# VHH binders against F-box/LRR-repeat protein At2g29910, part 11

Target 1, 352 residues: F-box/LRR-repeat protein At2g29910, of Arabidopsis thaliana (Mouse-ear cress) (q1pey8)
Amino acid sequence: MGSRDLISSLPDEILGKVLSLLPTKRAASTAVLSKRWNNLPALVDKLDINDAIGGPGGFPEFIDKTLALLTNSTTIKRTSLNNEFQYGESQVNTWIRSFLERGCLQLYLNAQSLYTIDTEFFTSNTLVELTITGGFSPDGLLPPGGVFFPKLKTLSLVLMTFVDSDMYELFISGCPLLEEFLLRNDEIEIPPVWNALVSSPSIKRLTIVHHFPNYREAHDGCWFRTPNLVYLDYSSYVPDWYEVDLGSLVEARLDLRSWERLRDEKAGGYGDCDSVYDDEEYPDDPILGDVTNLVTGLSNIKTLHLSPDSLEVFYFCCKSMPVFHNLLTLSFESAKKEAGQCCHFSSISLLT
Below, E stands for the ipSAE of ESMFold2; O stands for the ipSAE of OpenDDE; V2 stands for 0.75 times the mean of E and O plus 0.25 times the DockQ between their complexes.

## First folded at step 4 (VHH)

Design y12 (from y05 with E102Q E103R; framework vhh_8emy_2; at its last look DockQ between E and O 0.02; V2 from the best seeds 0.00; counts 0 for: pae E 14.2 > 2, placed apart)
Fold by OpenDDE, look of step 4:
Parts: sequence; C-alpha cells; structure tokens
Structure y12 (fold): chain B 352 residues (1-352), chain A 125 residues (1-125)
Amino acid sequence: as target 1 above (352 residues)
Amino acid sequence: QVQLQESGGGLVQPGSSLRLSCAASGFTFDDYAMHWVRQAPGKGPEWVSSISGSGGYTNYATSVKGRFSISRDNPSKTLYLQMNSLRPEDSAVYYCAKGSLQRWIRHFQSGYDYRGQGTQVTVSS
C-alpha cells in the first residue's frame, strides 16, 4: 500500500503556508524531492534564512539561488536572516538590500559577526517591523530623502552598535510612525554607542535594557522625550540624572539597579548582615545616581511594576518621597531567591 | 527526543585549561551547527562559540578568541570546547546548544532550540 503522499495532495495555497512555517533551507530541500514542489517557492510568504542548519557551506549560494527564484515573487511578507557564521560584508549587505528592495513588511536580521550596514540603501517604504540583533553597525550615507523607514511601527535593536550618536538619532527620527521601540544593550562587554536619548512623539511603547555594570560612563544620564509614551519597560543601572517627558505614561515596569550593590558584591565579604549601620555620614557620594526626575515624571502613572532593586533605588536615590497621584496598581516582582542576596527589606513606609 | 549533556566543568586556577564535552542525541548531529553558550551568575547568556555541521567552520566571541577552541566529532555525536588560559571572567555555567540564538528573547531557555543542563566552570585562585 504505497504511502499516499497526503501532503502532495494538498492545494498549493496550503502547501505554501506549510512551507512558510519551515526554514527556507528545509523548504527548499523539499522542492528537490518532487516536481510538484518546484513552483511552491513562489507561494511562500515567509523567507527564513538560517545558516545554523547545515553550517555555512553553500549558504551564500543557497541565498543567491533562493533570491533568484523569488525575484518575481511579491508574496514575501516576512524575511529573516540569521547568520551564525562569518561572511563578506559586501555579500551580507547585498542580501539585506535585496530583502528591502523586495518590499517585505517584516525584517529580522541577526548576526554573530560584525557587519557594517550601508545606510545608503537601508531604507524601505513598506517595512512595518524591523528587528536587528547583534553584529550590525549602520554607517554611510543617508538614504534618499533622509527618512529610513516611513511606515515602520516596530523597531527592535538588540546589541546594535552605532558609529555615533547622530546616526542613532537619525535612525529614530527616520521612523516617523514608530510606535514600539525596543533597545537592548546587554550581554556584551563593551557598551555600544548610545547617548541614552529616546526622542519621539510617536512612540507609545518603549522597552530599554541597558546593563553595563563595569561602565559607569554608559550610564551618565537618560533622556525620555516621549510625550505620547503609554508603556515603559525600563531596566538599567541608575544614571546620574534623568530628563523626562512622560506626560502620557500609564504603565511602567522598572528594573533599576544601584551602583552600591555592585560594591558590596565585589567586596566578596560574606559580611555578617549584622554590620551595624554605623551612622558615619557616608558623604553624599554622587555615585548612587539620581532617580528624582524619573519618579517625578511618573507621578501620573496608573500601573507600576517594580523590581526589588528598583524599590531600593527609589528609597536611596530619590531626593524626595515619590508621589503618585493616579496610581491604581502597584506590583512587585518576586526576587527569585538567588541563594546569597540578603534582601535588606528596608521598610519603605509607603504613606498611603 | 533531542538531548544534550554537557560535562568537563570544574574548579580550576587562572591560566589553567579545561575541556568541555557535550554528548548529543535524538537528532542528526552533523546537519546542525552547534554552539557553546555560557551564563555567569547575575548575567545574561553569552554566546561563546559556534561550529558548522561539518566542523569546517568555527566562530568565537571576541572575549574567548585565541583562547578557546570548538570542535566536534560527528561519528560520536560529541561537541567539544577546549578552554585555555582561563580567567576568572570565564566562570559560568556552560551550555551546549542546538539552533539559532535569539538574543531579543529575555529568557535563555527560549533563545535556542535545545540546550543541555550545563556544566559549571569556576576559575578561581
């Protein structure tokens, strides 16, 4: 009883959808198995290119062949490129350019190696979502018209490096319809170039992760010029100052970390929790950061989520008692008991 | 079922060497690039090294380049990481991983298709 290839009996549209769920390399491999599948690439709405499958061997040729096959395809809505291995910079840029020229709605770029992205072509009139993770650095000439992504609503930058702060600002300003912005700078030794400025009237949701415990310079200050921001997820070591326009903020999740804790962890001393706070006037050591302006900016927030560390920061790094006029919900994240941290719950008397 | 099992970790002095192993099962080992990732206490996961399915191509994080060497034995379905000139900063749980790194995902478990339980490496004088 010949195993009825039930899959081959499916309509082309369904097969196209099924293939769109697979990595492109796997999808392509199936096309070789049957003449029935030779035309199926034209029905794929997702291009998922990943060199982690099978390694880098033949990967450039695979991409080039795939792109050639899809030259007339207008059905690709989502494109992802994941490079675990190193390729030529010009080659990578050629691929990216091709993806953008095809007019995809969503683009995901990930690389383990470092590549300069030529900003001259790094523009799209159709792109709605852009995610760039690691290894990419925009540099070069501005695209024609000075706008990078006129229809972009979602931008996610993870471990992206900019040549300078001007380029970063141009990137943000080049997204006039940007509603959701995610910036993650963590898991790297050296901080990327970032001036800690988020300035946009269109951003409604902002997620920032900025963790460089060994680089205080990366945490000098922070600007939130986001008057229409509704949601903030902010994780960072406390900078020396904040300048914020958060007049529309409704909900925030804060994971703020103090620099003092880092000193204690480095001092390795299992010191007996009984160390009597000798009242020695620790000089106002400017080292702790200042969240006063941030807290003031949050005064009209309705929902606030705080990490345990954030609560400590509010207590030690705020010059005045936090006042929340419209706060409806306050939640605390449970300290996952990492074994050793004696949570000194200093009784923050929340004067209700 | 995909299974990855790391071994070879331990406590060593700075400047010493360790060799980590990862036993793989439940998939066609040579069809996939494999990765080493480490996570130190209080830190996020850090990519360490990758090797192609055939073993013909390798890549390293800048922090370990020149000190670490990734290799694989496809017949035995084993991944290796030779770690030389170890530093205190190398102290972490080391994981063998299959799949693509998704760095935008907060949780390490969701960043890879599959990973093992990890092996602890501690570099201390």
Scores: ipSAE 0.000, ipTM 0.230, lowest interface PAE 14.0, mean pLDDT 81
Fold by ESMFold2, look of step 4:
Structure y12 (fold): chain B 352 residues (1-352), chain A 125 residues (1-125)
Amino acid sequence: as target 1 above (352 residues)
Amino acid sequence: QVQLQESGGGLVQPGSSLRLSCAASGFTFDDYAMHWVRQAPGKGPEWVSSISGSGGYTNYATSVKGRFSISRDNPSKTLYLQMNSLRPEDSAVYYCAKGSLQRWIRHFQSGYDYRGQGTQVTVSS
């Protein structure tokens, strides 16, 4: 009883597209290629779908046929979708749902267009790592019980926005085993709808980059309700106040920035209030934010890394300095650029 | 005193084009991102589009991407929304917003803030 090679019966267009998905380092001889096809499930660990290769023509049909082929023959650990061109929302949502239903462990979503994700079906019992970059915005509909990803350990939200600020909190609470959360918004000038709240009993490592120097209102407060957090990497312009629960924190890396823009605007004046009623003298600087509660919340850490900008913030935006009872390492960090190289950090560490 | 005045709305047929304007005064226009937000009858506010202070970065809601184009003229302190291929579901009052969209939407949703005039866009059903 001989076996049948199902791959040899596929149209040339499908075979070409299937071969382009294969992460092979060995070139095709006929014998080697035939052996690789016989062991296809063991050879494929990544699905990388990117419409920049080959353009938008026929792309939806390619995805649909690729997913149909893979359902019966492969186990994929990682799935990546990169959409440069615009497609129908329902079609993109069907693709995302199919990726999740196949039980991948890692999912990466990126698009140039803004798509609404149908969040009633945005669930997976297997997903461990999720990255959503710009172009996707979940709607307000929750899965039954409010659980998105019961096994998720790592969540990264990069250059993205929601229509409703409450969705950040709902998304995090829908990932009850989440250990690592990254929120990065530093390459666009328009703030996300994020309300500066992170609340989770499970998060151990938190990375926040929230840089909007032209939008002081995006920084009126910050809440870290993360009692089991052990590592914080936090870069932001200073808000007016903090409410933090950081009792388990061991290590913090801070890149805090003061509001030079407020002093610059006061000197240049606001509207008729500034132009008519300004003192000609140099007045007291306006309130530039207040990091006192954050710094107090850090008082039990063992390792603290400070950028040069953070030192300025500690001087001007902190009303009182706690005693750091457990501090063993204090590092002062900067970015340094060598000729012909990307910048690298150099630091001066003082053992205490 | 910050002032924003929307104009350019009207009653149009499906497939028509319309250009909205927002005249700004009382602040340094170039320093702030600007946004268009719309509200249909009986619905909450819906973000439409945003543009950076310099005009170098724009972003759009999925429902309007490819049909609407946001722009600004910083010398004249004016924000624009070019609306092409209009549909009945685009019917709403359109508002321009300065600065933090998050704070603007919260004030709008709270019901305690003065509601600006806006400009009505009506596309035949």
Scores: ipSAE 0.000, ipTM 0.158, lowest interface PAE 14.2, mean pLDDT 72
ESMFold2 (binder alone), look of step 4: mean pLDDT 83; pTM 0.847

Design y13 (from y05 with S54R Y57W; framework vhh_8emy_2; at its last look DockQ between E and O 0.67; V2 from the best seeds 0.00; counts 0 for: pae E 5.0 > 2)
Fold by ESMFold2-Fast, scan of step 6:
Structure y13 (fold): chain B 352 residues (1-352), chain A 125 residues (1-125)
Amino acid sequence: as target 1 above (352 residues)
Amino acid sequence: QVQLQESGGGLVQPGSSLRLSCAASGFTFDDYAMHWVRQAPGKGPEWVSSISGRGGWTNYATSVKGRFSISRDNPSKTLYLQMNSLRPEDSAVYYCAKGSLEEWIRHFQSGYDYRGQGTQVTVSS
């Protein structure tokens, strides 16, 4: 009894707000039990759809019925779709279309199975925040200028499989007001095609995670053409070069890994005698990374956070250190987040 | 507390070899890069060589490349510098230093911060 009977006793405005705080399965169940739902101003702030709860059976029918309970005037500000199981591609695209047609401001898409996403969804006059994770991919090559998100401020791309090398550039070019960009490519066996270029006059916060220890060619170079960037959170194996325009950068967090760590990871520890790089070996041995241009681009920074691996990279992959005239805070992380350990920071304030 | 103790210096003739050692304590030795820095009489400090925490990466000053070899034994927490074909200009007090960005910035921009007392190497001509 308790909570469902209590909900039925609330004023309509409060009832609508309470329902927006519940996962969609519970919200829909409440609406079925309460006839009062049909008489509300239909304002639902959030719609969460997740098939991990209750399995795949009846999930499409559940979504269809939930959407049918909403009027055409219902504004759904935040929509989340999380698919653990495989459904018809056309059906999934129909659900996404329904969310966008209702003037969605924030959209989160996650799938464990591969889905071809309809390229018409890369155009929205209302979307402010977009997150795409898992198995979503475009149904073909994006047309030049095919992405149009004039109000988008936050973009997160966590793609398991991606074949279009210019997709990232097309997304950014279609987002003239983009302020926050997250790209994560560290949970798959084979790297997606990415040219390691971020070019934007509007981005102020950038998070890049790109770790493919068995694919040096996935770390060939890196370009940050982001003159208004204020905060950088960057995790990668060190590429052969950087080209950067980071003139507004105030704070950075760097988790940079040398190719030496690949040996340690494969061996499970210390016993590996294969050298990745040694100046005493052959004269033509390739240089395994160079951060000189990145570090030079950080010369005006006020706050710098380094992982232990990043400190090693600064010593062995940096040919010259700039003068850090504005550096106020230097901190070291004593644990890696991906290791399931708590982060500890040792802060050393440097007035240079 | 970080402690570094250098040893193995001495008076030798040009063309001779010496092996320097640095015993480290007070930190997780294999998590940090280690460096050799020298200071000759009447000169500023000069970086000589560096080795990564796991020992897979080494780097050398142009003046010593091909003659000196840096190595480490992480189980014993010891850093080494093998010096071959010694020249009079190699005469200096040799210091080992624990890697940190603060120390690297100091070394490059404002001079060197050493932890040990150093070991004297004199190559007489």
Scores: ipSAE 0.011, ipTM 0.438, lowest interface PAE 9.6, mean pLDDT 71
Fold by OpenDDE, look of step 4:
Structure y13 (fold): chain B 352 residues (1-352), chain A 125 residues (1-125)
Amino acid sequence: as target 1 above (352 residues)
Amino acid sequence: QVQLQESGGGLVQPGSSLRLSCAASGFTFDDYAMHWVRQAPGKGPEWVSSISGRGGWTNYATSVKGRFSISRDNPSKTLYLQMNSLRPEDSAVYYCAKGSLEEWIRHFQSGYDYRGQGTQVTVSS
């Protein structure tokens, strides 16, 4: 009883959708197996390019061939590039340029290696979602008219480094319809160039993760100029100051970390108590940071989620008692049971 | 084959200056970001500085910022690290690295193929 190739009997449209669920390499491999599948790549609406599949060997050639095959295809809506291995910067930029020129709606870029993105071509009239993860750094000339993504609604920048703060600001200002912005800077030794400014009238949802415990300079201050922001997820060490316009904020999740804790953790590891801390005048005022302006900016919030560390920060780094006029829901994140530290829950009577 | 060769290290007094060089071969030099990493005795590798392929972007560890300057000469395929106002804490073996810094650091102990022999910098009064 010949195993009825039930899959080959499916309409091309359905097969195209099925293939779009597969990594592009796997999809391409199926096309070689049967003449029936030779035209199916033209029906794919997603490019998922990952060099982890099959190794680095032949990967550039594969991409180039794939792009050549799809030159006339206008059906690609989503493109994902994941580079675990190292390639030439020029080659990577060629791929990115090709993706943008094709007019995809969603672009996901991930790389383990550091690549400069040539900003000259880094524009799109069709892109709705952009995610950049890993060692990408926008640099170079600006496109004619500047960085411009007129339809971009979602921007996610994870472990991205900017050449300067101006370039970063241009990315944000170049997205007039930006509604969701995610910026994550953590787990890297290279500190990002970020001026800690988010300024946009269109952003409604903001997620910031900014953790550089070894770089105090990365946490000097923070500006939230987001008058229409309704949701904030903010995780950072406490900067020295805040300037905020959060007049529309409804809900916030805060994970604020104090610098004092870092001193204790660093002090606790070296057991030998006997180091005579020579009285080098540690400048008396431990720069604890100041969340007073942030808290004031949150005064009309309806829902607040706080990490345990944030509670401590509110207690130690706020000059005045937090006042929340419209707070309906307050929640605390459970401290991951790391064993021993008796979180002295000082009863911040956030009572009305 | 990718080859990296560091040079310019030595014994110097505090406050002095050194210029390290890294000669690169076996790849298109200007197409890759380059990094300086150092390792002091008994310590893990520490990132020092990075520069983009075309040299338009540079970054520095906080510990060396304002004192060290990374540069490159693409025609000669050479990476440089100008080290000014040297401190005893800067004493380490300095390595130039190509590619993913994270991978390089992760595999630093295992003999990552993209590491040179390094150059010793000793700052001592």
Scores: ipSAE 0.322, ipTM 0.682, lowest interface PAE 1.6, mean pLDDT 84
Fold by ESMFold2, look of step 4:
Structure y13 (fold): chain B 352 residues (1-352), chain A 125 residues (1-125)
Amino acid sequence: as target 1 above (352 residues)
Amino acid sequence: QVQLQESGGGLVQPGSSLRLSCAASGFTFDDYAMHWVRQAPGKGPEWVSSISGRGGWTNYATSVKGRFSISRDNPSKTLYLQMNSLRPEDSAVYYCAKGSLEEWIRHFQSGYDYRGQGTQVTVSS
């Protein structure tokens, strides 16, 4: 067959990289290379491109040849690009645009090098799920009409930043059907420029991890304008105030951290504190933050899960506790010290 | 071949300013993010600042934010670090790094990631 014959002409080195996209070799096949490669239609369903296994040698040529062999393919559903090595960002952007132009439904981007994504061409009429991790930083002009992904339902941004804080809002608004949003910023030294605002009428599930203990200024406020949100998984140091629209919320998982614990640790303990500052007339009144408006916004939920640190926050940072009239399940975590093993957590369910 | 040459360091008093330069050759300069990394005596490398290939995105370590400014001139293939309000804890050898900061730091001691000679900055009273 003509299309499959093009694949069979690939050099052995490139063929080996393509075969890494296939299931582990089954026993009892002496012609596995020829037979498994001739099953290319199964390869077009998922494309997993990873330079960590084969290294950087010939990797750009491999991607270019793989994309050329997929010309006229309408069946690629999932594309993953994992770059461990350095390449030019113009070439990486060309690859990303090619994946999007071919109409994939799911895209995963991961890189160890920092690459700017050209937002002007970062669009797709078919994409349903997008994950960006690590070394990508979207920047540039908006696409036509400000619409990035009209069919996107799931967005995950992990350890990634935009150049400008306004781009978070523009990107989310450019995904009008978005239902699930995950933002994780807790394993980098540099806070992103995110302004702690999530505004979307469509988001139903929200996961936020925002841990920057050395950057109080990254936690000045928090805005959840998500009226149709049903699930919230929120982990953060407590900002000075909240503005939330959570009237549809059913379940919340909170891992809130107070600044009082950090302030004591940075001062080197109670015996090492500067006594002059203990007697000063100018104490910092918003030291602990204020979760009152967040907790009030959660008052109608059915399921609430609290970390041990969140209990401390409720004690120090909450001016009043609402009555949780609809609460059916209340869970408390109990952290234990372990020698490198997983922590065990306990919960207590309340039934009405 | 990738070559990076740092310059502009020196001996200065606290509160002084210095401007570091990094001359780059052997690659398409504007196609790569660039970083400043420093190493104090007896310590491992510490990230200082990063800038995107087109210069639109910059970021800084907490210890230098508001005092240091990274910039680049792509036509001349030169990376800069403007250091203001220098403190004794800023004393280190400063290196510029191309592309993958994480890979550069992991291979710092091996010379794999095209390490330059660095430029010494010493802040003493």
Scores: ipSAE 0.249, ipTM 0.647, lowest interface PAE 5.0, mean pLDDT 75
ESMFold2 (binder alone), look of step 4: mean pLDDT 81; pTM 0.833

Design y14 (from y05 with L101W E102R; framework vhh_8emy_2; at its last look DockQ between E and O 0.01; V2 from the best seeds 0.00; counts 0 for: pae O 12.6 > 2, placed apart)
Fold by ESMFold2, look of step 4:
Structure y14 (fold): chain B 352 residues (1-352), chain A 125 residues (1-125)
Amino acid sequence: as target 1 above (352 residues)
Amino acid sequence: QVQLQESGGGLVQPGSSLRLSCAASGFTFDDYAMHWVRQAPGKGPEWVSSISGSGGYTNYATSVKGRFSISRDNPSKTLYLQMNSLRPEDSAVYYCAKGSWREWIRHFQSGYDYRGQGTQVTVSS
């Protein structure tokens, strides 16, 4: 890639950005253009496109020229794209296609606006790790046959939305070797259309954060059909029911939150001047959710970490507690000063 | 230069309908998601609705779901908000926003370049 004409044709600002991708040790020691390009195959090992720091402006020609200087024998192994404001959907999709066509192994996508991704981009024979954060979503329904990532081991979906809840299951089913899955849906005003279903025979580690305090309908029920799962990190407001297959689970971290505490913070307008004890006039309390089947599915676990809020959930939202046959470690934040309150769970059987 | 011009607001009775328009220029319209954001007197801006660049994905704030409908006409570079069953709490200045609505709201008081004048919607008995 040592053509003098190619180097001389780059604008100074673009050449400076290419040089800034080099290790600073080489850039500071001795700067001759031919010497800085001596290790061009190492330069294509990672590509980080981030427009958030340097101010608004376009890099499309810089990226296109960098890719054009690379031969087909060079694989871009790691790619990161962070696009806050500058680029339209057609340019971003062109870059994503190019990264995938060149055999990318690790891809990180982040945008703070709604960007559609062409549904044909949800295949790759080489990708091992995929992280999508922000407003990326497929443009319409995924095609028949869905997603195909035969080598993907790690998938992280942070604040990503789909048009249809079934598309999450289609996505996971397209990743037959998936071992680690992270889904984090908090800090957004609009819940994704996710029906709280994770079904995979391959997933070993699962992290779910699903917090939509203004949308109880987003917490109707939860399915964990993950028979080979070893580690669960689960944080959510309590749904009305669970159906779980967690027979291989060894360690769980739970941060469960009840709707009753949130209801107390949201004032209701009753205006009852005639009665001081309005709650005594009602025969039944509202439904508080039900974690019974989740807790039963944890019965063979060796290590359990509970947040303080999860203790309240076990007290109010669990109809019966199993015997934890294999429990070796039980951890919680308030263990020393609130041990007596943990003991009032009459349905919990703790084994030493 | 990005230009956004909102129109279609007015003074209406509860239960009425209005259709807001946003004429856009100075950028490739169909490459960007568009949003409606509103501001009632004495309140901060509130996100109302979003639509993807192609129009294939839409979403709505809970307070307007089922009553409002966002749409776009990419050939005419125009964004719409159909507002049905209007309530007094819908009274606000309505703005259209390009790109990241979170960044648009964060810079709202700082005179963000993509901000139009807005269109006033007043729902009163």
Scores: ipSAE 0.108, ipTM 0.554, lowest interface PAE 6.2, mean pLDDT 71
Fold by OpenDDE, look of step 4:
Structure y14 (fold): chain B 352 residues (1-352), chain A 125 residues (1-125)
Amino acid sequence: as target 1 above (352 residues)
Amino acid sequence: QVQLQESGGGLVQPGSSLRLSCAASGFTFDDYAMHWVRQAPGKGPEWVSSISGSGGYTNYATSVKGRFSISRDNPSKTLYLQMNSLRPEDSAVYYCAKGSWREWIRHFQSGYDYRGQGTQVTVSS
């Protein structure tokens, strides 16, 4: 009883959807297996290009052939490029340009190698979601009007290195309809260039992860000029100052980390009471950061999630008692029990 | 096929005003951002202004900011550039463009499907 190829009996539209769930390389391989599948690549609405599948060998040729086959295809809505291996910078830029010119709705770019990307082609009339992860450094000339994504709603920048803060700002200003912004700078030794400014009237959801414990200069200050922000997920070492416009903020998750100096000064003080501490003006305690303006900006928040470290920061780095006028829900993240640190939960009496 | 046709250029005196138009066809006009670009004799192409598909977002070159205004009428598929307080330095051929800047530049001499033939603006006393 010949195994009825039940899959081949499916309508082309369904087969196209099924193929869209597969990596493009695998999907392309199926097209070679049967004449029935030869036209199915034209029905694919997703390009998932990953060089981890099958290795680097022939990968550039594969992409080029795939793009050539799809030159007249208007069905591609999602494009993903994952480069684990190193390629020529010009080649990578050619691919990115091609993806943007095709008019996809979603673009995901990931690379393990470092590439300068030419921003001259960083415009799209169709792109709604853009995710860039890995070793990309935007540089070069700008398209007319700068970076310009008039329909972009979601922007995710993970471990991107900007040549300057102006380039970074152009990514934000070039997205007039941006609603969700994610910036993640962690797991790297050297901080990327970032001026810690988020300025947009359209952003409603903001996620910031900025962790550089060895670079205090990467945490000098922070600007939130987001008057319509509703949700904030913010993880960072405490900067020296905040400037915030968070008038619409409803919910926040905070993971604020103090600089190491906060821990050592409290452990030494239980020595013998008798030393007449001469009033020598201890030099101005090094500013361990100041969250006063941030806390003030959060005064109307309804839901607040705090990490254990954030509580410590609120206690040590806030000049005034935090006041929350509209707080309905306060939650604390459980410290992963690393064994030994007795978190002295000093009862921050959050006066509601 | 994408077609763009610029009009409204001419010879004007400094300080005068001019309104350029670009008639678009062959694509869903309101789905695409549009741009004005100009090229003066002996100079490369210069970006002037951009507008989003909906018209809700506009941007201008520093050289024209406060003097020029980009707008669009999506029902008529027409792009406009209101140019006020014109200067001799504004003299150029003005093009409306769709698509990427790099592609536009690449095909500038041969003609590109995403730009028009241009309209001449001359500002002279």
Scores: ipSAE 0.000, ipTM 0.256, lowest interface PAE 12.6, mean pLDDT 82
ESMFold2 (binder alone), look of step 4: mean pLDDT 84; pTM 0.859

